# VH-VL binders against q0atu2, part 280

Target 1, 119 residues: q0atu2
Amino acid sequence: MLDKKARIRTSREYRNVFEKGKRLSGRFLIIYYVENALDNNRFGFITNKKIGMAVIRNRIKRQLRAIVREYQGQVKNKHDIVLVARAGIGKSSFEGMEKDYIAIMKKAGLFARNANKID
Key: E = the ipSAE of ESMFold2; O = the ipSAE of OpenDDE; V2 = 0.75 times the mean of E and O plus 0.25 times the DockQ between their complexes.

## First folded at step 13 (VH-VL)

Design yg11 (framework fv_ivicentamab_arm2; at its last look DockQ between E and O 0.64; V2 from the best seeds 0.77)
Fold by ESMFold2, look of step 14:
Structure yg11 (fold): chain C 119 residues (1-119), chain A 119 residues (1-119), chain B 110 residues (1-110)
Amino acid sequence: as target 1 above (119 residues)
Amino acid sequence: EVQLVESGGGLVQPGGSLRLSCAASGFTVSDNYMNWVRQAPGKGLEWVSIIYRRGSTEYADWAKGRFTISRDNSKNTLYLQMNSLRAEDTAVYYCAREGGESWYYFDYWGQGTLVTVSS
Amino acid sequence: AYDMTQSPSTLSASVGDRVTITCQASQSIDSWLAWYQQKPGKAPKLLIHDASSLESGVPSRFKGSGSGTEFTLTISSLQPDDFATYYCQQWDDYSGEAYTFGGGTKVEIK
């Protein structure tokens, strides 16, 4: 589980990331990210209704939260990061989502230099 | 010195089976995303299957149910079990590694092993 | 999700020519595109990843460009070693296939 302070919670917080942040697409995910003025990272998750029913969207959110939690120690601090699930993510395995997350986070330069789980 | 060496190709009758091997050196197969890609004589490249680092697999739709990707970590070897072979499966089969620093691209390929399916 | 459209299928060129090969994705793939070179009887070799990043040891006469759905590979001054078939490649999230290759462009001696 992500800590409460590590969550993006309000529509205004989400809008700030979309309007001021950088965008990077992968195979299953899009990330939007921006530096924040906090001492920590915050993560948000969006599953569009076009992905499927609520059961499917909730499963995908749980999987993405688990992936983010596993790699959160490698993420550079002071960023708000929103993960947006793409329509095709419903066909992905957990490992497909994990691979895509790592690839995107590396390409965005959001992993710290001394992170050993990127190999 | 990364090296991939395929073996196990040959002539087989329609409906037959073959197991392809890909012996890897210079890196650990289970630390990487490993793929099979095929090429019919005089034709283009076609992705067949991937095995993820944790052991999850994906297959091209036409390969599902007939082909099985696997690995033996003690031998550092990737396999492709091909069953119910058809004439259209005639191709050179390559094993390929996704790049060590940038995934979604095949940075090392074997020289391939030819599978010929005919009477 | 549909295959990549690669053009031309064949092109004839002379040493010293500027050669341009085009690849079109059916959906935006940002810059997640690779180019490969393949000579007869040999495995493909990765030339360019991330649309424009040269692999180590690839001559600087090779240049990749583009983003989104339209990509090009340009060889600024064709050398004898460059007569080969070239393939683009993307990931694919809609076809049940993880990766899709273009149909190839054979660069032949004029």
Scores: ipSAE 0.763, ipTM 0.891, lowest interface PAE 0.8, mean pLDDT 89
Fold by OpenDDE, look of step 14:
Structure yg11 (fold): chain C 119 residues (1-119), chain A 119 residues (1-119), chain B 110 residues (1-110)
Amino acid sequence: as target 1 above (119 residues)
Amino acid sequence: EVQLVESGGGLVQPGGSLRLSCAASGFTVSDNYMNWVRQAPGKGLEWVSIIYRRGSTEYADWAKGRFTISRDNSKNTLYLQMNSLRAEDTAVYYCAREGGESWYYFDYWGQGTLVTVSS
Amino acid sequence: AYDMTQSPSTLSASVGDRVTITCQASQSIDSWLAWYQQKPGKAPKLLIHDASSLESGVPSRFKGSGSGTEFTLTISSLQPDDFATYYCQQWDDYSGEAYTFGGGTKVEIK
């Protein structure tokens, strides 16, 4: 699980990201990202009912958290990042989600220059 | 130098089977997202299948159940097993790589191999 | 499948002409759009990715532009080597297919 200080937890924090952040859509994900005044990144996750039943939404959320944790050390610091799952993500594999996350984050320029797990 | 070389194409009767190969050099197949794309004579391009770095696979709806994408890491080779072939499967089949900064795009293609399904 | 409308299907032009090809997506794909060039008997060649980024070795006369649902490939001054068929391509998130190609545009000599 992500550390508490690495989580977006309040409605105000989410609103700030949505209002002031940039938006980028991928195949299965939409990310909203904005610089924060901290020394660490914070992540938020949104899975809407259009994705499917609660069991599916929870599975997707767990998978996304796992992906974020795996690549956390490679993401540029001082960002609040919200991941919004798109409707088609329910049919995607874990690797499909992982690929999409990496692709979007790269396109957004959020990976550190020395990131070496991504080719 | 990156190179992809398809082989295994030929004439086959309806209902028959065929296995295509794509020998890669200059990069490691298992470290990349590899795809098959086909093109019927005088027609456009049509995506067939993808195999992810960890081995997950996806297929076009029309390909599910009949086509199987796989790879042999020791041979650095991509495969497409085609079963229950139909006349409409007649096409040049290309293997294509996603790589570098071109994720979700195909930066390298083989020369293609022709599959003709006819009685 | 996602609707990817490419126009025109065929384009007749002369050397030196400015050529414009359009690709329209059924929904916004931001800048997730690629352009390919294919000559007879050859594999497609990636020209542009991310809507506007030229691949290495591609002449500067090729320009990709657009975002969202409308994209354009422009050849500022058509050269003899440019007569070919061009395709746009995007990802697909819902149809069960990972990728969708446009129908293609054949650029032929006038």
Scores: ipSAE 0.892, ipTM 0.945, lowest interface PAE 0.5, mean pLDDT 94
Fold by ESMFold2-Fast, scan of step 13:
Structure yg11 (fold): chain C 119 residues (1-119), chain A 119 residues (1-119), chain B 110 residues (1-110)
Amino acid sequence: as target 1 above (119 residues)
Amino acid sequence: EVQLVESGGGLVQPGGSLRLSCAASGFTVSDNYMNWVRQAPGKGLEWVSIIYRRGSTEYADWAKGRFTISRDNSKNTLYLQMNSLRAEDTAVYYCAREGGESWYYFDYWGQGTLVTVSS
Amino acid sequence: AYDMTQSPSTLSASVGDRVTITCQASQSIDSWLAWYQQKPGKAPKLLIHDASSLESGVPSRFKGSGSGTEFTLTISSLQPDDFATYYCQQWDDYSGEAYTFGGGTKVEIK
C-alpha cells in the first residue's frame, strides 16, 4: 500500500542498508536504517520462515506495511529503512506491532517527539 | 501532577475472586499503555498484564484465562479482575504507566494494593 | 524467552562508596533496559530508561551504562537515601510476558 517510490525494491538497495546502516532491535522488529540522497523515505520488509507458515508471514508483512504507511508523515525525510520481523512477531496483536514500530523509530531518532498520539 | 491510586485488595480464599481498581489523575489512561505488575512478599517484581491505547490486551502466560485487564474511560480508571485465585497469587499489585519517550518502561507507579489468598 | 541475571543479590556498602550493580541478558536487547529503586513498603521508582537516560528528578550520582547483554547501574557516591533494592527490567519477545525483571540487588549498610 506504499507508493512504489517509497519501497526498497532491489537486492543492491537492501545490501546498501545492511552494509552502511545502523541497527536497532525492538521486541518484535529489527530496523536497519541509513540516510539516503533522495527527497523521500523508502521502506523494505523482511519476514523469514522462523516466524511461521506463509499465511502468517504474508499477514505480518501486510500489517507492517499498513503501520508504516499510517505513520509515514512522522518519519524524518531522506532515510532508507528495512524492517525485519523477529520470530516472536506471530504472537503479537496489530497494536503490539504498531507500538513496537513507533517505539523503535522514536528510539532511533527517526520520529517526531509528538508521535506519541495515535489518533 | 501524575497520580495512580490502587484499591480493592484484601483477603480472599483460594478459588475466590477480587477486582482491583487504579484511579488515575493528571493524565488520560486511554492515551497511554497501562500495566499491572505484582510483587509477592519478600520477592521480586513480576509483570501481569497490559492494556493498549485502542483496548487490545496482553497477559503473562500464567494469568491468561484467570485475569482480565480493563478500563473505564469516563472514570479514568484501570481494573484487574482476578478469578480462580491461588495461594501463589498473594502479592502487592501495582498499576503502572509506560513512559512516553520510548515505552517498555514504567515512569509512574501506584502505591500498590495487597492481595492475600489463604484458607 | 530472554533471561535476566542481576548481580549481586546483596551488596554491603558505606556512605560515600561507589556502588556498581550488574544486569545480564541471555540475548542482546540493544539498550531496552530500565533501572528501578524500591524502598521497603514503597512502590518502585524509575531511575534510568533506555540503559542510560536519567529520569527527570533523579540525582546525577546515578548512571546507567551498557548495551547488548551487559548493563550496569553505578552510584558514584552512595548517600543514606540510596540504601534500597534495585531492579533492572527489559521486554520479552516470545512468551507473552512483555516485561522481565531482574532478581533485584539489595544495597544495605556495611
Scores: ipSAE 0.781, ipTM 0.904, lowest interface PAE 0.7, mean pLDDT 89
ESMFold2 (binder alone), look of step 14: mean pLDDT 89; pTM 0.926
ESMFold2, look of step 15: ipSAE 0.741; ipTM 0.888
ESMFold2 (binder alone), look of step 15: mean pLDDT 89; pTM 0.925
OpenDDE, look of step 15: ipSAE 0.892; ipTM 0.945

Design yg110 (framework fv_ivicentamab_arm2)
Fold by ESMFold2-Fast, scan of step 13:
Structure yg110 (fold): chain C 119 residues (1-119), chain A 119 residues (1-119), chain B 110 residues (1-110)
Amino acid sequence: as target 1 above (119 residues)
Amino acid sequence: EVQLVESGGGLVQPGGSLRLSCAASGFTVSDNYMNWVRQAPGKGLEWVSIIYRRGSTEYASWAEGRFTISRDNSKNTLYLQMNSLRAEDTAVYYCAREGGEWEYYFDYWGQGTLVTVSS
Amino acid sequence: AYDMTQSPSTLSASVGDRVTITCQASQSIDSWLAWYQQKPGKAPKLLIHDASSLESGVPSRFKGSGSGTEFTLTISSLQPDDFATYYCQQWDDYSGEAYTFGGGTKVEIK
């Protein structure tokens, strides 16, 4: 349920994030992220066959979009971010995925409100 | 300030059940991610289960279906209900609080309670 | 357990020695690694989180370093109070456990 403007839609755009972006791994998620030249953030989602059958992958994808939408206001503006679900995500609860997302985003310095202070 | 006190351990026969308690003081369990971690005598640490702030739960694969983590917010107490106990479940069981807001480490541990499964 | 190896399993040292304990993950875990100290009969105590962040109240002789797949805990000048078992800890989604601990390193008096 993310607005179309907030979604990474083309293979070229995904490739740009993978090639030029930084990578950070969490327990259930890997993010690839890069600053963009737009006026907004864009998110991409990858759920591969290692996770399980299509019904499981589609559920995970919907839940990840819901999490991203809920925390969208805390994300530093002007970034393209791709979330790649790890194989074990099918065993996670919704809160487990949510916790992992927030932990990764904070560790990456992408949550504006929780950015590190300079000395 | 922060204190965790486990109780309920003891000797049980194989196939039996036991409920462990962990009384918390100095903080609110429902505002934190709470875990059970065990350690067989002379062995290493092994994660058992987590309960998230909104009540979602996750279990080690070997514990799922046999163990149930829960809490009573009015008593600020964490529980672990253990059913179908086996000799290999013999261990000291620790309750542990996760540190930081969205981190993956344990900042406070209880003293542990010994569970011995034998005839 | 699973895909994390801690070495050595035992280490003999004298007071004043520099000791190094290594934890290796089979896959990159970035810096999601904590170190704990456990004395006989007691619960583990957090020493270091996020690979290198020293917990408040822990002596400065303890240092964590590394990222990715190789991490070390160094005690620069071993004290009598440091004879204990040390564990590293990471998360793990492949094994079905939320958290994976290393096998432990027992630091014994020489």
Scores: ipSAE 0.612, ipTM 0.869, lowest interface PAE 1.7, mean pLDDT 88

Design yg111 (framework fv_ivicentamab_arm2)
Fold by ESMFold2-Fast, scan of step 13:
Structure yg111 (fold): chain C 119 residues (1-119), chain A 119 residues (1-119), chain B 110 residues (1-110)
Amino acid sequence: as target 1 above (119 residues)
Amino acid sequence: EVQLVESGGGLVQPGGSLRLSCAASGFTVSDNYMNWVRQAPGKGLEWVSIIYRRGSTEYADWAKGRFTISRDNSKNTLYLQMNSLRAEDTAVYYCAREGGEWEYYFDYWGQGTLVTVSS
Amino acid sequence: AYDMTQSPSTLSASVGDRVTITCQASQSIDSWLNWYQQKPGKAPKLLIHDASSLESGVPSRFKGSGSGTEFTLTISSLQPDDFATYYCQQWDDYSGEAYTFGGGTKVEIK
């Protein structure tokens, strides 16, 4: 999971990203993103009941945090980013979610480094 | 120079099985997202299946349980194993590579191989 | 599962005509829409990806536009090589359908 410093925690912080940020939709995810005045990136995660039951939503949330953590070093610094899961994500594979996250982040111009070599 | 060459199509009886091959050159299939797409005679394009870079797979709902996508990295070849074939599976089957890195479009297609399911 | 409505299904045109084909998504897909050209007996060929990005080697008379739910492919001055069937494509958010295609538009000689 991500440490507390890298998480968007308060309703005020989420509202700031939604109101001032840019929006980009992917297949399973919508991101809202805005530059911050901090020395680090912060991530928020939203899963609603249309995705499925609590056990499915909790799995999705854990998997999204794992994906964000894995690619954290490639994200352009000083951004607040909120990931909103779309209804269809409940039927996705881990790789489907991973692909969608990377595709969206690259399209948004938020990836500062190339991906590691595929072995 | 990227090329995809399909083979394995032919006439098969209802209930029969057939395995399609897609030989790739100019790139490595395991480094890409690979898809099968079909087209019934005189009809439109219909997505069949995808294999992700790490091997996860997804299938059209009508294909689940009957079709299996796979690859052989040593032969740089994509496969589609089709079982319990029905008349409505009659179509030209194309393999297609997803473009760029983590994108959602097909940049290269094979020539197609015709599968006819008839007695 | 996303629905993709493509219109018209068939159109008749003459060389030099301006041709317009439309695709409508049932939900917003931002700019995640691609256009393919298919000639009889041949595989589809990528023309435009991400709504407006022209693929290398594709003539500049082809233009893609739109965002959200309404997308257009325009051929500004139809050439003999352009008589073909055109398909739009989007991703789908259902595990049984990773991609959906429009029904196709056949551009025929008038």
Scores: ipSAE 0.714, ipTM 0.882, lowest interface PAE 1.0, mean pLDDT 89

Design yg12 (framework fv_ivicentamab_arm2; also named yi5; at its last look DockQ between E and O 0.63; V2 from the best seeds 0.74)
Fold by ESMFold2-Fast, scan of step 13:
Structure yg12 (fold): chain C 119 residues (1-119), chain A 119 residues (1-119), chain B 110 residues (1-110)
Amino acid sequence: as target 1 above (119 residues)
Amino acid sequence: EVQLVESGGGLVQPGGSLRLSCAASGFTVSDNYMNWVRQAPGKGLEWVSIIYRRGSTEYADWAKGRFTISRDNSKNTLYLQMNSLRAEDTAVYYCAREGGEGWYYFDYWGQGTLVTVSS
Amino acid sequence: AYDMTQSPSTLSASVGDRVTITCQASQSIDSWLAWYQQKPGKAPKLLIHDASSLESGVPSRFKGSGSGTEFTLTISSLQPDDFATYYCQQWDDYSGEAYTFGGGTKVEIK
């Protein structure tokens, strides 16, 4: 579970990330990310109807939140990050989504080396 | 030194089965994403299957139901069980390790093992 | 599935030539692209990953460039050891089922 302060909560905040942020695509995920003026990271999650039925979208959203929470300590501080699930994510396993998240975060330069690793 | 050595290829009749092995040294297969990639004679490379670190598996659509990827951690060995073989499965089969910070690319490959499906 | 085209399928070149091989994706893949070299009877060898990052031990005459939909592998001064088939590899978003390879480019002696 992500703390309230670690969540992007308003339409204005989502819009800021989309308009001012950088975009990077992975196999199953797209991230939009921008530095914030806060002392913490915030995450947003978007699953749309192209993925499939509500039951699939809800499962994916829960799994993405779990992945973000597990790797929270490795993310460079002071970023707003929005995860957008791509259409193909419905065919992925939990590990497929986890692998893609780690890969895109590293490629974006958002994972800090030697920072609060979950052992 | 990282090394991958495939074995188990040979001549088999249509409808037959073969199990390929890939012995790894210099690293631990369960700590990596391991793949099978094949190449038909005179043709290009074609991805077959992946096994993730926690044991989840994924397959090319044409391989689902016929091929099974697995590993034996005690032997540090990757396997591909191939059933209901067809003439179009004739190929050199490579095991490959995913590498680097971005992943999805293969940093080490075995020498390959030839599977020929014919009467 | 994002279609990809590798071109040319075959090219003839002489030692010392500049060789350019292109890989084109039907949709943007950012920089999710690797290049491999394969010699007859041998396994593929990684040359470049993330479009432009040279793998350790690979000669500096190999250069990868591009982003989005068009990528190139350039060999600035072809050596005898470089006559081989080259493959690009990218991920494919359409079905979520991809470690997709290009069709290959055979670089043969002129």
Scores: ipSAE 0.612, ipTM 0.866, lowest interface PAE 1.5, mean pLDDT 87
Fold by ESMFold2, look of step 15:
Structure yg12 (fold): chain C 119 residues (1-119), chain A 119 residues (1-119), chain B 110 residues (1-110)
Amino acid sequence: as target 1 above (119 residues)
Amino acid sequence: EVQLVESGGGLVQPGGSLRLSCAASGFTVSDNYMNWVRQAPGKGLEWVSIIYRRGSTEYADWAKGRFTISRDNSKNTLYLQMNSLRAEDTAVYYCAREGGEGWYYFDYWGQGTLVTVSS
Amino acid sequence: AYDMTQSPSTLSASVGDRVTITCQASQSIDSWLAWYQQKPGKAPKLLIHDASSLESGVPSRFKGSGSGTEFTLTISSLQPDDFATYYCQQWDDYSGEAYTFGGGTKVEIK
């Protein structure tokens, strides 16, 4: 579970990432990311109704949070990062989401250069 | 040295079955994203199936229900079980490794095995 | 649903020529594009990943460029070993399709 300090919580915080941040689209995910003025990373998650019913959207959010938590120690500090689920994610497995997250984060240069777990 | 060697191709009548094998050396199959890709004679390349590192699978729509990708980790071998074969399944079948980076590209290919479906 | 249009289908050229091959995606794929070379009776060989990143051991006369929807492969001075068929490839997010290949460009001796 991500703690409160690692969450993007307010509409203004989300808007800052969308307006000031960089955007990168993958197969199932879009990320928006920007440096912040904190000593830590913060993550936000967006699913829309086109993905499916609420129980499906909640499952996807839970899976994305688990993926982010697993790799959070490898992410360069001082970033606000918003993950936006694309419509096709509802058909993806956990492993499809995990692969896409790793690919996007590597391509964005957001994993630390000396991170142990990026192979 | 990374090497992929397919086997199990041959002549089969419509409605028949074949199991293709892909013996891997120089890397561990279960640590990588492994794929099957086919090419009908004189035609282009067509993706068939993927097996993810944790064992999840995806298939091209036309293969779903007829083809099954699997692996045997003790033999470092990838398989494609093909059932209910049709003339349009005639092709060279390649196994291919994704570069292990999640970049969606095939860095190593076997030389392929020919499947001919004819009455 | 992502479609990939590759042109030309066939290209005649002489040794020493500059050759350009184009792939067009129906929707933006950022730079998630690969180029492969295939000779008759042989498996495809990855030349370029990530639109422009040259694979180890691939001659520097090969250059990939583009982003978004339009991508090119250029061979700056065609060599006898380069007469082959070239394919581009992307990911695809519709109905369980993971990857889509272009139709191929056969580069033939003039």
Scores: ipSAE 0.670, ipTM 0.865, lowest interface PAE 1.0, mean pLDDT 89
Fold by OpenDDE, look of step 15:
Structure yg12 (fold): chain C 119 residues (1-119), chain A 119 residues (1-119), chain B 110 residues (1-110)
Amino acid sequence: as target 1 above (119 residues)
Amino acid sequence: EVQLVESGGGLVQPGGSLRLSCAASGFTVSDNYMNWVRQAPGKGLEWVSIIYRRGSTEYADWAKGRFTISRDNSKNTLYLQMNSLRAEDTAVYYCAREGGEGWYYFDYWGQGTLVTVSS
Amino acid sequence: AYDMTQSPSTLSASVGDRVTITCQASQSIDSWLAWYQQKPGKAPKLLIHDASSLESGVPSRFKGSGSGTEFTLTISSLQPDDFATYYCQQWDDYSGEAYTFGGGTKVEIK
C-alpha cells in the first residue's frame, strides 16, 4: 500500500489536479498530472461505476495501486498524479494495465523512456 | 539487425489446424510485446493476438477459442496455433513487434506467411 | 467498438503532387495513431507513430498531424517510390480488439 503522504486524499487535492493539471489518455487509463510543491509524488485513483460492479472496481484499484507502487521510484519527483480507470480496464489483464501505465507515463514525460522493465 | 521470419503457412482444409512460427533475431521475443496481424487477399489489416512480456495474452473476439499465441524463449520464436480453421481465415499472417517509444504501434514486421483454408 | 474511417479508399496522383490521407476515429485517442506503408507482396512498414513522430529512415516529405479524432498523413511531394497502400492504426479499449486499422488508402499513379 502506498504511504499516506504519497496519496491524494482530499476533494480539494483532486480538484486541483483536474483543474491545473495536464490530461493524457491511454488504452485503459487517463492520467491527470501537475507539479506540486512537495518533496514527494502523490497518487490518486478513480474507478467509476462504468468500470463495473464494486468488486471489479476494488480489484482494479488494488491492481493500479500495485502498479504505481512498483514503479514509484522511477517517476519524476514533485508531481500529483491521478489515475482514472477507463471503461475497458475491467477486461484487461494486470500486464495490460501495467503496459498502459508505463506507456502513458512515458508519453507524459513522467517516466524515463528506457524504463521498460515490467517486474 | 532486427528480423522476423514467419513460417508454417500453407493449404489446409476447413476445420483443420495449423501452427505458424515467427523466428526473431536481433532482439529477445520475451522482452517485447509481440503480435499477430493478418491480411486477407486484397483486404486490409486485422489484429489477431498479442502476448505480453510476462506471458499474458489477448485475442480478437473472433479469434478466441480457436487461436492461441505462445512463444518459446529458448528458440526466440513466436507461435500462433490455429484450430477449427475457416475459409475466412485465409490470409497472410504477419508477426509484428510493438515499438519501444510507448508501444501501441508496430515497428517491425515479418514478411508474412500465407494460410489458405479451402476444400 | 472503435471505428477507424480512412479516406479516401483510393486516390490517383502524379509525381510531385501533394497527397493527403485522413483517418477519423469514433472516439478520442489523443495521439495514439500510427501510419504504415504497404507495397504489393510486402509487409507493412511503419512511417509515423504517436500521430506525428517520423520513424527513422522515413523521408521528411511524410508528415503526420492531428489529435483526438482527426488525423492526416501528408506527402508533400509524391515520389515514384510512394505509390503504395497506406494504413492508419490505433489501439482499442473496449471492442475486444487490441488494435484497429483503417481501411487503407491506395495511392496509384494518375
Scores: ipSAE 0.888, ipTM 0.943, lowest interface PAE 0.5, mean pLDDT 94
ESMFold2 (binder alone), look of step 15: mean pLDDT 89; pTM 0.925

